# VH-VL binders against RecQ-mediated genome instability protein 1 (rmi1): the designs that were tried, part 23

Target 1, 235 residues: RecQ-mediated genome instability protein 1 (rmi1), of Schizosaccharomyces pombe (q10160)
Amino acid sequence: MNQTTTLSTELTELGVRVQNRWLQSLLDYLAKKHSTGANTTPQLVMQYLVASDIRESTTSEGAAPYIVSEQHNVRIENTMLLQIVRVREIGISIVNQLEYLNDLEELKKLKGQKVIRLVHDESGDEEQNDDDGLTEAQDAVQKGSELKKMCRLILEDSNGQRFWGLERKPIKGIQLSTKLGTKLLVKNVLVRRGVLMLDPNNTTILGGSIEEWDKDYFPKRLIEELKGELSKTKA
Key: E = the ipSAE of ESMFold2; O = the ipSAE of ESMFold2 at other seeds; V2 = 0.75 times the mean of E and O plus 0.25 times the DockQ between their complexes.

## First folded at step 8 (VH-VL)

Design k11 (from k5 with heavy chain I112Y; framework fv_axatilimab; at its last look DockQ between E and O 0.73; V2 from the best seeds 0.00; counts 0 for: pae E 2.9 > 2)
Fold by ESMFold2 at other seeds, look of step 8:
Structure k11 (fold): chain C 235 residues (1-235), chain A 123 residues (1-123), chain B 107 residues (1-107)
Amino acid sequence: as target 1 above (235 residues)
Amino acid sequence: EVTLKESGPALVKPTQTLTLTCTFSGFSLSTYGVGVGWIRQPPGKALEWLANIYWDDDKYYNPSLKNRLTISKDTSKNQVVLTMTNMDPVDTATYYCARDYYGSRGWEAFDYWGQGTMVTVSS
Amino acid sequence: DIQMTQSPSSLSASVGDRVTITCLASQDISNYLAWYQQKPGKAPKLLIYAASSLQSGVPSRFSGSGSGTDYTLTISSLQPEDFATYYCQQYDSYPYTFGGGTKVEIK
């Protein structure tokens, strides 16, 4: 009947149950910023929803139906909307992960010195312009490769319940650089020992992030978190 | 880390056109819900909003200055540019750019500001 | 244009005092009201948005209240770093408008 009710119905068909207060707040914002606010589509709303905190933007109809950590060998058949709190690679040693991430951090620092290198390149006919350490960092970044074998996730539902998810088969878009707050739609997932068993058949990546969680996280804050985890394993 | 920085001339003669550039980092104007605004403050006086531009190129101007202001963006350079024509000594102020964002906590007004740039309009 | 009338224009207070600053809008602004703190020579800093929502990293001694046309910023126990000028701003409709400011000075 009205724009809010129509949009909510269309979003539910996409697997997302929005809170009316949140949707109305978004529509108010769009109306104040756009001359075409009345042309708001479910696809546009989804762009804002994936940047939201689902604890505020969605209803508990998309949450876990029980305390996940207490379950074993059950299947959650309904569709859940979840957000990623943390990503961890568990198939590659923390030491190897730190080495890769430190190379990325070093490349960022060396690119900040690019003005100095451009002056060097302009004034010099050096037969080799690259530093051996810089070449190694540039080679890793140029390959576009990211260390990945198997990720474990900390997931959160609209009620704020947090639980583990294990990537039992590679899911495109799940890796160490996946933004914190990324939204997932999970359906027909097996729970084993309190952990969601994720794969490409039961997991759809909607995207997005939560800016406050993801701010300056990859790679610098991730490096610090992994160093802390390594120190605990040495205790 | 979200940062913004204003740049432009410190001294402008009456009747000249002022061009100010806001260069920012930690966010992109291609992101849904992102905008950048300009606000000025004469020495010892209150703040005055000038203009906003958003990710979809929608623009809004203070009507009292509308005929003098033009705002534009260069998304690839992370820049927003404000031009203000026919400068007068009364326009002497510190000029700020600030982010207007609708994100995970909804609409947070101007959540990040640049340090400001002082513009003096004199003889 | 929505006129924002802020009072007082200045006040003197001691560390530990409770400070209250008011802002009156010329029409209903539907809680689209922000409070900023500005120290000499520095840019404004957002404290409160949406009338009562505390910005990330802002101490809990700051709070906002009110609705409709009447809004209040409260500092429950003034600290040395809180001596500054405070501005309200409506962002309900264009043009966005600011109050005249309240200078909080050491007594």
Scores: ipSAE 0.572, ipTM 0.806, lowest interface PAE 2.2, mean pLDDT 87
Fold by ESMFold2, look of step 8:
Structure k11 (fold): chain C 235 residues (1-235), chain A 123 residues (1-123), chain B 107 residues (1-107)
Amino acid sequence: as target 1 above (235 residues)
Amino acid sequence: EVTLKESGPALVKPTQTLTLTCTFSGFSLSTYGVGVGWIRQPPGKALEWLANIYWDDDKYYNPSLKNRLTISKDTSKNQVVLTMTNMDPVDTATYYCARDYYGSRGWEAFDYWGQGTMVTVSS
Amino acid sequence: DIQMTQSPSSLSASVGDRVTITCLASQDISNYLAWYQQKPGKAPKLLIYAASSLQSGVPSRFSGSGSGTDYTLTISSLQPEDFATYYCQQYDSYPYTFGGGTKVEIK
């Protein structure tokens, strides 16, 4: 077997069905521009693949086997390779999400310019909240954690079909800050009412992004998108 | 937003060594497929490629200038440095750095350029 | 070294004209050919990569074609903002080499 065929076979064992033309183009680039081209491993190819658009880099054998939005109570047993188009938190109000994102932007501004506090703050003695007095958003910023309860995803397969995925159980690495174009392997997933029911047992995060999608997205463009969604809900 | 910016001296004496720094943002040298190159353009003349460096520290030089050029990177500072020895008035040019990227759409040549820095070599 | 011969060296054309610039490589460069636009006092801007792929944000009036050793940049309907010098560049093999440039003057 030649290098292209051997690599394709090895990548298939990792759950990824590469397009021959894409793989050949990558190998040509590596051979011409890098000393490691002759010894290309499947692991090296995966590093480029997670940065790719799977509509160009992978075959339909890793795509959804039917129109997902038309399905109810079916199980897709095969492994699919998908890329994340959008992430939305649906277990926390949009208002609280906007508070969190704005607080993150304010924190960046303060770290970017050292500010010496020149005035004494008068703290209140009232305890109206009966806990630590922090919203979920404020608590996440203070603790340095992601604001997370339950995400809904827009996912895309190698054929360009887009469909919803819903976290049935939280998946580590899926949150508002997850990069657009992040690659997922999804296997043995239940489809209900046209939505993939995701959990840590059926979803593996490969990582990556699509640069054109993710540039300047989190949190600036996400804030604008959420504001627009809030306005539509009130209209 | 991807940006690159060249910095260095505007005036260099003949025989001196030129050191130019490319500082960039919006991408990382740790990213697979990322490289940064240097290109120069004498006033009113065509572009001339000088050197490339990639995320894996592979380096390539224009063979007509190979013994005079050294390229290096500091990934943590988002910087690439070009050193050119034994400067001569014929080396007077605008010097550009640019990104050479293999990305989601494949191999895109030099897709982003700095604004350039003019270097004059004279007494 | 791969020599890139670009023609014409300059041209004048009217707004709305179809403009064609050619680039000849001294050997097959396997479509690893880029086109750049450079305005006075500015850095080059990538228009076309891989001979025919349009860079994001570049107007669709720009197109690239060709293969092997012969490549062409076409501006389908010249606009006033297209006044610039255009360069081809091969990135098939080191050293990367540029054409001599084509200065486009709008009349």
Scores: ipSAE 0.474, ipTM 0.774, lowest interface PAE 2.9, mean pLDDT 87
ESMFold2 (binder alone), look of step 8: mean pLDDT 92; pTM 0.946

Design k7 (from k5 with heavy chain E108K; framework fv_axatilimab; at its last look DockQ between E and O 0.78; V2 from the best seeds 0.61)
Fold by ESMFold2 at other seeds, look of step 8:
Structure k7 (fold): chain C 235 residues (1-235), chain A 123 residues (1-123), chain B 107 residues (1-107)
Amino acid sequence: as target 1 above (235 residues)
Amino acid sequence: EVTLKESGPALVKPTQTLTLTCTFSGFSLSTYGVGVGWIRQPPGKALEWLANIYWDDDKYYNPSLKNRLTISKDTSKNQVVLTMTNMDPVDTATYYCARDYYGSRGWKAFDIWGQGTMVTVSS
Amino acid sequence: DIQMTQSPSSLSASVGDRVTITCLASQDISNYLAWYQQKPGKAPKLLIYAASSLQSGVPSRFSGSGSGTDYTLTISSLQPEDFATYYCQQYDSYPYTFGGGTKVEIK
């Protein structure tokens, strides 16, 4: 088997169905950039794939098998590769979310400090109880943690079909700050009223992003989007 | 927002060494598929590629200038530095840095450019 | 080195015109061809990469086509902001090389 066929087979074992033309183009790039005999591994290809738009990089074999929005109480047994288009927190009021995001931006405006100082490491034990005087937003900012209860996602498959995903149980790594274009493997997922019912048992985060979607998004553009959503609900 | 900015001297004497710094934000040179290149444009003339450096420290130089050019990076400062020795009045040009990027839809040559810095070589 | 020959070197056109710019490579460049727009005193801006792929944020009136050695940039309906100089660039082989440019001027 040639290099492209071997790599494609190995990637399929990982749940990823790569477009042959995309893989060949990546191999051409790597050969030209490195100039000499670097052995391309599936792990290296995955680094580029998680940063890709799966509509270009993967085949329909990893897409939803039907129009998801038209289904109720069915189970998609196959493994799907999906990318996150949007994340919304639906278990916390938009007002509290805006407070959290604005407080993060205020901390970021401190000059002479790296962003890493806004989120301290876990050195030192912090057992101090929160009291009724702190909002959920204020508490999350002080502790350097994510504001999270329950997220709803807009997901996209390799065919460009978009559909809703709802966290039935919290999935670590899915929060307001999750990068747009993050890749997920979703397997054995229940569809209810056209929505994928996500949990840690059926969802694996591969990581990545789509730079064109994610650049300058969190938190500034998210704030603008949430303000717009609040105005529409109020009006 | 992804940005790049060139800095360095506006005036250099013949035979001196030019050092240009590209400072960028909104991306990291530690990311797979990311590189930074230097391109120059003499007044009223076409663009000429000079050198590229990539996240894995691979470096490429225009062979017509190879023995005069050195490119390096400081990933922690988000900087790429170009050094060009033995400057001559014919090297008078606007010097640009630009990102070479394997993006979400494949290999994009230079997808984002700095504003450029004019360097004049004169006695 | 791969030579990139652009034609025409300049052209005069009116708003609404269809404009076509050609770039010829001295050897096959396997569609590793980019198009840039440059306005006076400004940096180049990427329009098209990989011969035909539209860069994000670039209007759909711009399109690229061609293969092998022959490549074309088309502006389907010229707008006032499109008066600029256009460059092609191959990135198939080092050294990367640019065409001589095509200046698009107001008729």
Scores: ipSAE 0.573, ipTM 0.793, lowest interface PAE 1.8, mean pLDDT 88
Fold by ESMFold2, look of step 8:
Structure k7 (fold): chain C 235 residues (1-235), chain A 123 residues (1-123), chain B 107 residues (1-107)
Amino acid sequence: as target 1 above (235 residues)
Amino acid sequence: EVTLKESGPALVKPTQTLTLTCTFSGFSLSTYGVGVGWIRQPPGKALEWLANIYWDDDKYYNPSLKNRLTISKDTSKNQVVLTMTNMDPVDTATYYCARDYYGSRGWKAFDIWGQGTMVTVSS
Amino acid sequence: DIQMTQSPSSLSASVGDRVTITCLASQDISNYLAWYQQKPGKAPKLLIYAASSLQSGVPSRFSGSGSGTDYTLTISSLQPEDFATYYCQQYDSYPYTFGGGTKVEIK
């Protein structure tokens, strides 16, 4: 019985082209450690695939057809399977992003402590106080929402080629907290100045992550990376 | 950050039952491909595998320890518990828990270990 | 049970030496073999899994090779922090089994 051919065909219907060696290795694991090997479904395989490194798990048929950074005003009609290497917010200043991330960490500390009851007890405030309202970062933290305007991504295909993707319109699930290694299907995308122009119509989020990349990344290592980027801008 | 920590008694008398708890953080035992195992090491000797439990509650035991072992999990507490009955001085060892993981580049053996807990069996 | 025979049981080496440790399985383990490093008083640390895959954060001077029943750990240029005991482990079949260890000492 050729499980790999049947599953590969079914996975292709889901938009994913797996390497035979990777699929066989997964089936071998499932058969040896769990009783699910004979009943392996494409949906189960997808659970492991979105947690995989697509350089090992998928074929070049889902990769970029050329060197993306060298292209301008071309359209990639192929459906590509890509993984997110990095996310950067470029519509909001790095300083405000750092404020958001630090405030988020402070809120986590407060929820991990005894509940603090804050009572506003100022007496005699003048109307001329300097309360300018909340920054975008403070508002996002208070509402429990993501700080988001426009993200730029570093993307990687199954061949290990890395290139930029720019959100032309907000895509739900792409924000600073998006897990590194998240899998995307990108179809019929315009390339401008070597950058993929992403929007909700050409981008489908499959989910997942790569643990080795995402481990201990958000928010602490992201804060360190953003501070380094800010320092270069000032220098 | 992914960590595991063993807890339990440092001294056990012969014939007593040992109960060890592995408390972990930074991962969930409900995640596909995740398991936790127990390994022991007598002083100055090689490592010996004891038991594994996986995300789907499949359990595996070292048959050399007969029916002395029981492994269980509490996913909500991020805990795995090993019980070993009828302890004997030869069971004196450092006991480790460790993660068994099918990761982004395939099946790993025990990729992250706890610090270990020394258990001495004597009168 | 799959027996894992590790050789040598100990060796003495100098900083900069190429060190080779072998592990022989009593049957084919389909490359489901791991290598661990253990320093005194510490837990084992995974170096290599699947016979040849380098664990994240492990220096590239460590490499694994082999197939079937014969497997090798190589340290291409021994460093002072590499003096430790090394264990192989098969994870092809239950019960999981370890080699007897190889102690790498300063000459």
Scores: ipSAE 0.527, ipTM 0.777, lowest interface PAE 2.0, mean pLDDT 87
ESMFold2 (binder alone), look of step 8: mean pLDDT 93; pTM 0.950

Design k8 (from k5 with heavy chain E108Q; framework fv_axatilimab; at its last look DockQ between E and O 0.70; V2 from the best seeds 0.64)
Fold by ESMFold2 at other seeds, look of step 8:
Formats: sequence, C-alpha cells, structure tokens
Structure k8 (fold): chain C 235 residues (1-235), chain A 123 residues (1-123), chain B 107 residues (1-107)
Amino acid sequence: as target 1 above (235 residues)
Amino acid sequence: EVTLKESGPALVKPTQTLTLTCTFSGFSLSTYGVGVGWIRQPPGKALEWLANIYWDDDKYYNPSLKNRLTISKDTSKNQVVLTMTNMDPVDTATYYCARDYYGSRGWQAFDIWGQGTMVTVSS
Amino acid sequence: DIQMTQSPSSLSASVGDRVTITCLASQDISNYLAWYQQKPGKAPKLLIYAASSLQSGVPSRFSGSGSGTDYTLTISSLQPEDFATYYCQQYDSYPYTFGGGTKVEIK
C-alpha cells in the first residue's frame, strides 16, 4: 500500500500517472518472480510501463483535456502521455516509400541466405558508390539510412481517444520503422485543425511498444497497408 | 513473429548428459518481463515443467530434478541452453522450450511454445 | 508442490456441444491458472491465462472461469478443430505444475 503511493508519486514526477490496479498487479508479479524483498524502483516500473497499453496502465489525468479533433488554434499546456498507433511518411510519395520498403525486404532475404565464401574487401565496396540519379529510396537503402522527411502519426491517450499528430520539425526517433505503441510525452503543443503540431521541443520519446500491435508490422504489414492506400486514391 | 525452436540430439545413451538449445527470434531476453522455460512430455503422458530462466538471470528448477539440471542463456545469440545429467530411459520425452511472458496485458504464462524435440534414451 | 487434478480424463462429444473441463488445485492459486490445447504431434497452445483472460487470436467460444482452487474451461459450441487434449497449469508458485489432461474425442 505505502509502496504503491510512494511509487505513484515518483512516477508522476517523471510525467506518468499510473493506474493503482495496474501497479499493484505488477508488484504482485515481481514479488512472485523474485526472492528479494519489495525493493522496486520507479525506474523498474517505467521499464514495464513503456511496454504497456496506457489505456490500462495510466489514468485520465495524462489524457487530452477535450475532443482534440474539434479544436483549432488551442495550446495544450498540460503534459500528455500518448502512444503511437500508426506512422505515415507524408513528405515522400507512397510509390517511393514502397520502393524503399521492398528494397529493404530484398536485402533481408540476401542476409538470410546461407554463407557463400567470397573473397572481397567490404571496405572498398562502400567507397565505390559514384552513381548519379539515384532516387531518395535507392540512396537511403544504399547508405543504410532511414527514408524520412515528415511523418504524420495516429496517437492514442489513456481514454482511448485517437487523433492526428503532425511532425512540424523532424523528431529524432520518429520514422517509418518506429515501433507501434511507442510512448511519447507531449507538452505545450499547439492544436491546429484538430491536429497536434509536434516538434522536438514539445515531444519526448519514452520508447517501448505494444507487442500485439508491432509484431511482424515493419516492413511487411506496412507495405500492404500502403498498397491499400495507393489503391484507394486510384478509385 | 515470435518463435522458439529446440535443437539437440535425438538419441542419448543412459548416463550421458543431454544438452538442448532453444533458439528464439522476435523477442529478446534483455527485455524486462521475459523468461524462457523448458517443459517435457513423455510419450502419451502429461506435461512436466523442468526449469525457467529470466532476463535478469534468475533461475528456477523443478526440485525433483534439480541436481541434474543446469539452465543458462546467451542473450546476444538469442539462445537458452538446458543441460540434464545422468540420463535414464524414463527421461525419454519430447522436450519443449516456451516463453514465460509479462507483457502489455500482464502475466501471460507460457504464451509461445517451440515445436518440441524428441529425445530417446536407449542403450 | 501444488497438485492439479483435472477431470474428466477423457470425454466424447459432438460438433456443436457445450464442453466443460474442470481443474482442482491442492491450494489457492490466486487465479494464476492457464489452459492449453494440444493436438497430436503438436506443441501446446495457450488458450486462457489468469484463469479467465482469453489469449489473442483464440476464438471467443473458449472461456475460463473459477477462483481459489476450482477452475473451469468451457467451449460453448464445439468445432471440428477443437478435438484435442486440454491441460491446465498453475503458475502461482514453483514448481509450476500441470493437470493430467482431458482428451476431447469425436462421438
């Protein structure tokens, strides 16, 4: 009991308002799994929390204060804890994104093949790139970098309300490969036409994921979702 | 996708030591709340739990076999190894590894199992 | 050690039947009870954890109930793919222990 209230206070100082029932269930698990006493730190709890579904693990005090989609030119000064439901790149064409993702899958197949004994210097291969006219997709794959310009997110709060977030300036860690269920702290964010205007100054990435959402998603299921979206624009 | 696969010898002579490897993918033993356990099933009989190992290297053994079992992990290789000494024909069974998981929905028991590997102990 | 007594050991049923299987623990296991399905030559598959929580991807015709020492698995309308052996398992305390199994056969 006293442990639960002190941990909750400490977690609130980290920007997270935890559900008491969720915290108690976690403490019960830890007690059964470990022979050590109930020496649980807020840092340990946070490790489990970023892997949780915040609809179950956190309270409404960390949610959006109103229906976000109905707001325009409003600033939310409160800190919100949100989880990423979907990521979409909107600064690069769907066709180029599909090219990039398909090329990554082809590279994955090559790495999965049996080892063939080849005599060559890998260092020299990287220095021999003198191609002109590569697409953004081809260049990113060849350099081993993320294909990124500007992402739009589907975000969810502890009440299950879903709304859009637009990356107004690049946020490190937000890209097509970002895990579904990644936790964000968002503070002092402008809402414009029902969309959160995200940037590095108002957004902190806590990490994590929701395994059920993220398993086998990137890149295979993302490819299928993007193909479906492209098909609908042709109709 | 989360998968586990058991590997090791199909035939072992009495008194020999059995070494089984569980190779898994789609998750890491460095993740909080993750463990791997071993369970066996003699032909036509019920399941018997053998041992568990967790991300923090905590280990638990079935007391009926504890002097014979050693469990270890190599997190970088995504592997868990079970060693069982002094094998006897009564130890003939299918051996499974499985994930013991505390995830987004709480403690989910053994949520994913390997296909199993049959080990026969015979002279 | 916590003994898990499962009944019946086998039963015959027809497609569409409601099937119940019981599992008795020798002491209170605080709802740390799982149900598994196993088909011949295959690994067990988790159906229910925490006594009553349905595992993702498991059909809603499966449900679990009970508390304390008495637990029940129910299949509301048996399907052809449900003919298998079912096991309960407690994970309240080490050593983890399984019931003896219930074989569900075609009548």
Scores: ipSAE 0.622, ipTM 0.822, lowest interface PAE 1.4, mean pLDDT 88
Fold by ESMFold2, look of step 8:
Structure k8 (fold): chain C 235 residues (1-235), chain A 123 residues (1-123), chain B 107 residues (1-107)
Amino acid sequence: as target 1 above (235 residues)
Amino acid sequence: EVTLKESGPALVKPTQTLTLTCTFSGFSLSTYGVGVGWIRQPPGKALEWLANIYWDDDKYYNPSLKNRLTISKDTSKNQVVLTMTNMDPVDTATYYCARDYYGSRGWQAFDIWGQGTMVTVSS
Amino acid sequence: DIQMTQSPSSLSASVGDRVTITCLASQDISNYLAWYQQKPGKAPKLLIYAASSLQSGVPSRFSGSGSGTDYTLTISSLQPEDFATYYCQQYDSYPYTFGGGTKVEIK
């Protein structure tokens, strides 16, 4: 069997169907780099695949089987390979999200000049009054944690069809800072009103990104996009 | 933002060894598909490729200069270093570093270049 | 070594003109051909890779074509910012080699 066919078969066993043209182009590149191409493994190919645009790298067999936005109360039994186009937090107000992102940007600006240390205060009791009430955004920045409640995703398949996915249950690794172009393997997913109902049982994060989409996006371009969305809702 | 910047001496005497450093940001040489190359351009003349180094430490040199060139990387510092021995006035040129990138749309050649540094070889 | 013969070495053109630059490789380079634009005192900028793929952020008036040994860069409607020197480069085989350049000047 030729190398392309063997690798394609092995990648299919991992849940990914690659375009033969894309795989051959990758193998040509690896061969021209003297020490890597002859020993290509499916694990190495996966490293390049998760950094790829799946519209060019994968076949329609991993795409949605129909127009998702037109479906209700159906289950997609097929395993799909999808890439994240956008992440939006929908369980926290846009104003609080903007506060979080602005505070995070200011903290990063100061990081090179200040050592952050963990200090346990002698007063450990927390009370529910206005003086003690940090916003959820302020609390996340102070604790160094992600601002997260419930995300809605814009997802794209190998055919370029875009549709929404909603976290029905929190999926670790899905948050505002998730890189654009992150690859997901989604199987046996319920579609409600044209939206994929995602949870940890039907969603596997493969990782990766698309550099063109993700470069300079978090947090600056996200702030701009959220401000634009806020101005539309205040009309 | 992806950037590269060359640094090193502006003046070198004949027979000395030139050491150039490429410092980059916005990407890592530990990323699959990433390499950094060096290209030079004598004043008013065409571009000439010198050497490449890749994320897996593969190295390639222009064979016309092979015994004179050494390329290395320090991934923790985001740096690539080129040394060229036995400098001669003919080696007077602007020296560029550039990213050799296999990205989301495949192999993109040298997609981002540094601004270049002029090196003059004279007594 | 693969020799890259670029022509013409210079040309004069007016804003709005269609400009065509050719690059001939001494052997088949399997479309591993890039085009760069360089303005005086500046670094080269990638325009086209893989013979015909437009780099992100490059205007659509630039296009690349060709295969095998013969490659062409076309600027469909020349703009004031396009007056520069253009280089082709093969990246099929080491050593990578560049064409001699084409200077596009104001007529």
Scores: ipSAE 0.616, ipTM 0.817, lowest interface PAE 1.6, mean pLDDT 88
ESMFold2 (binder alone), look of step 8: mean pLDDT 93; pTM 0.950

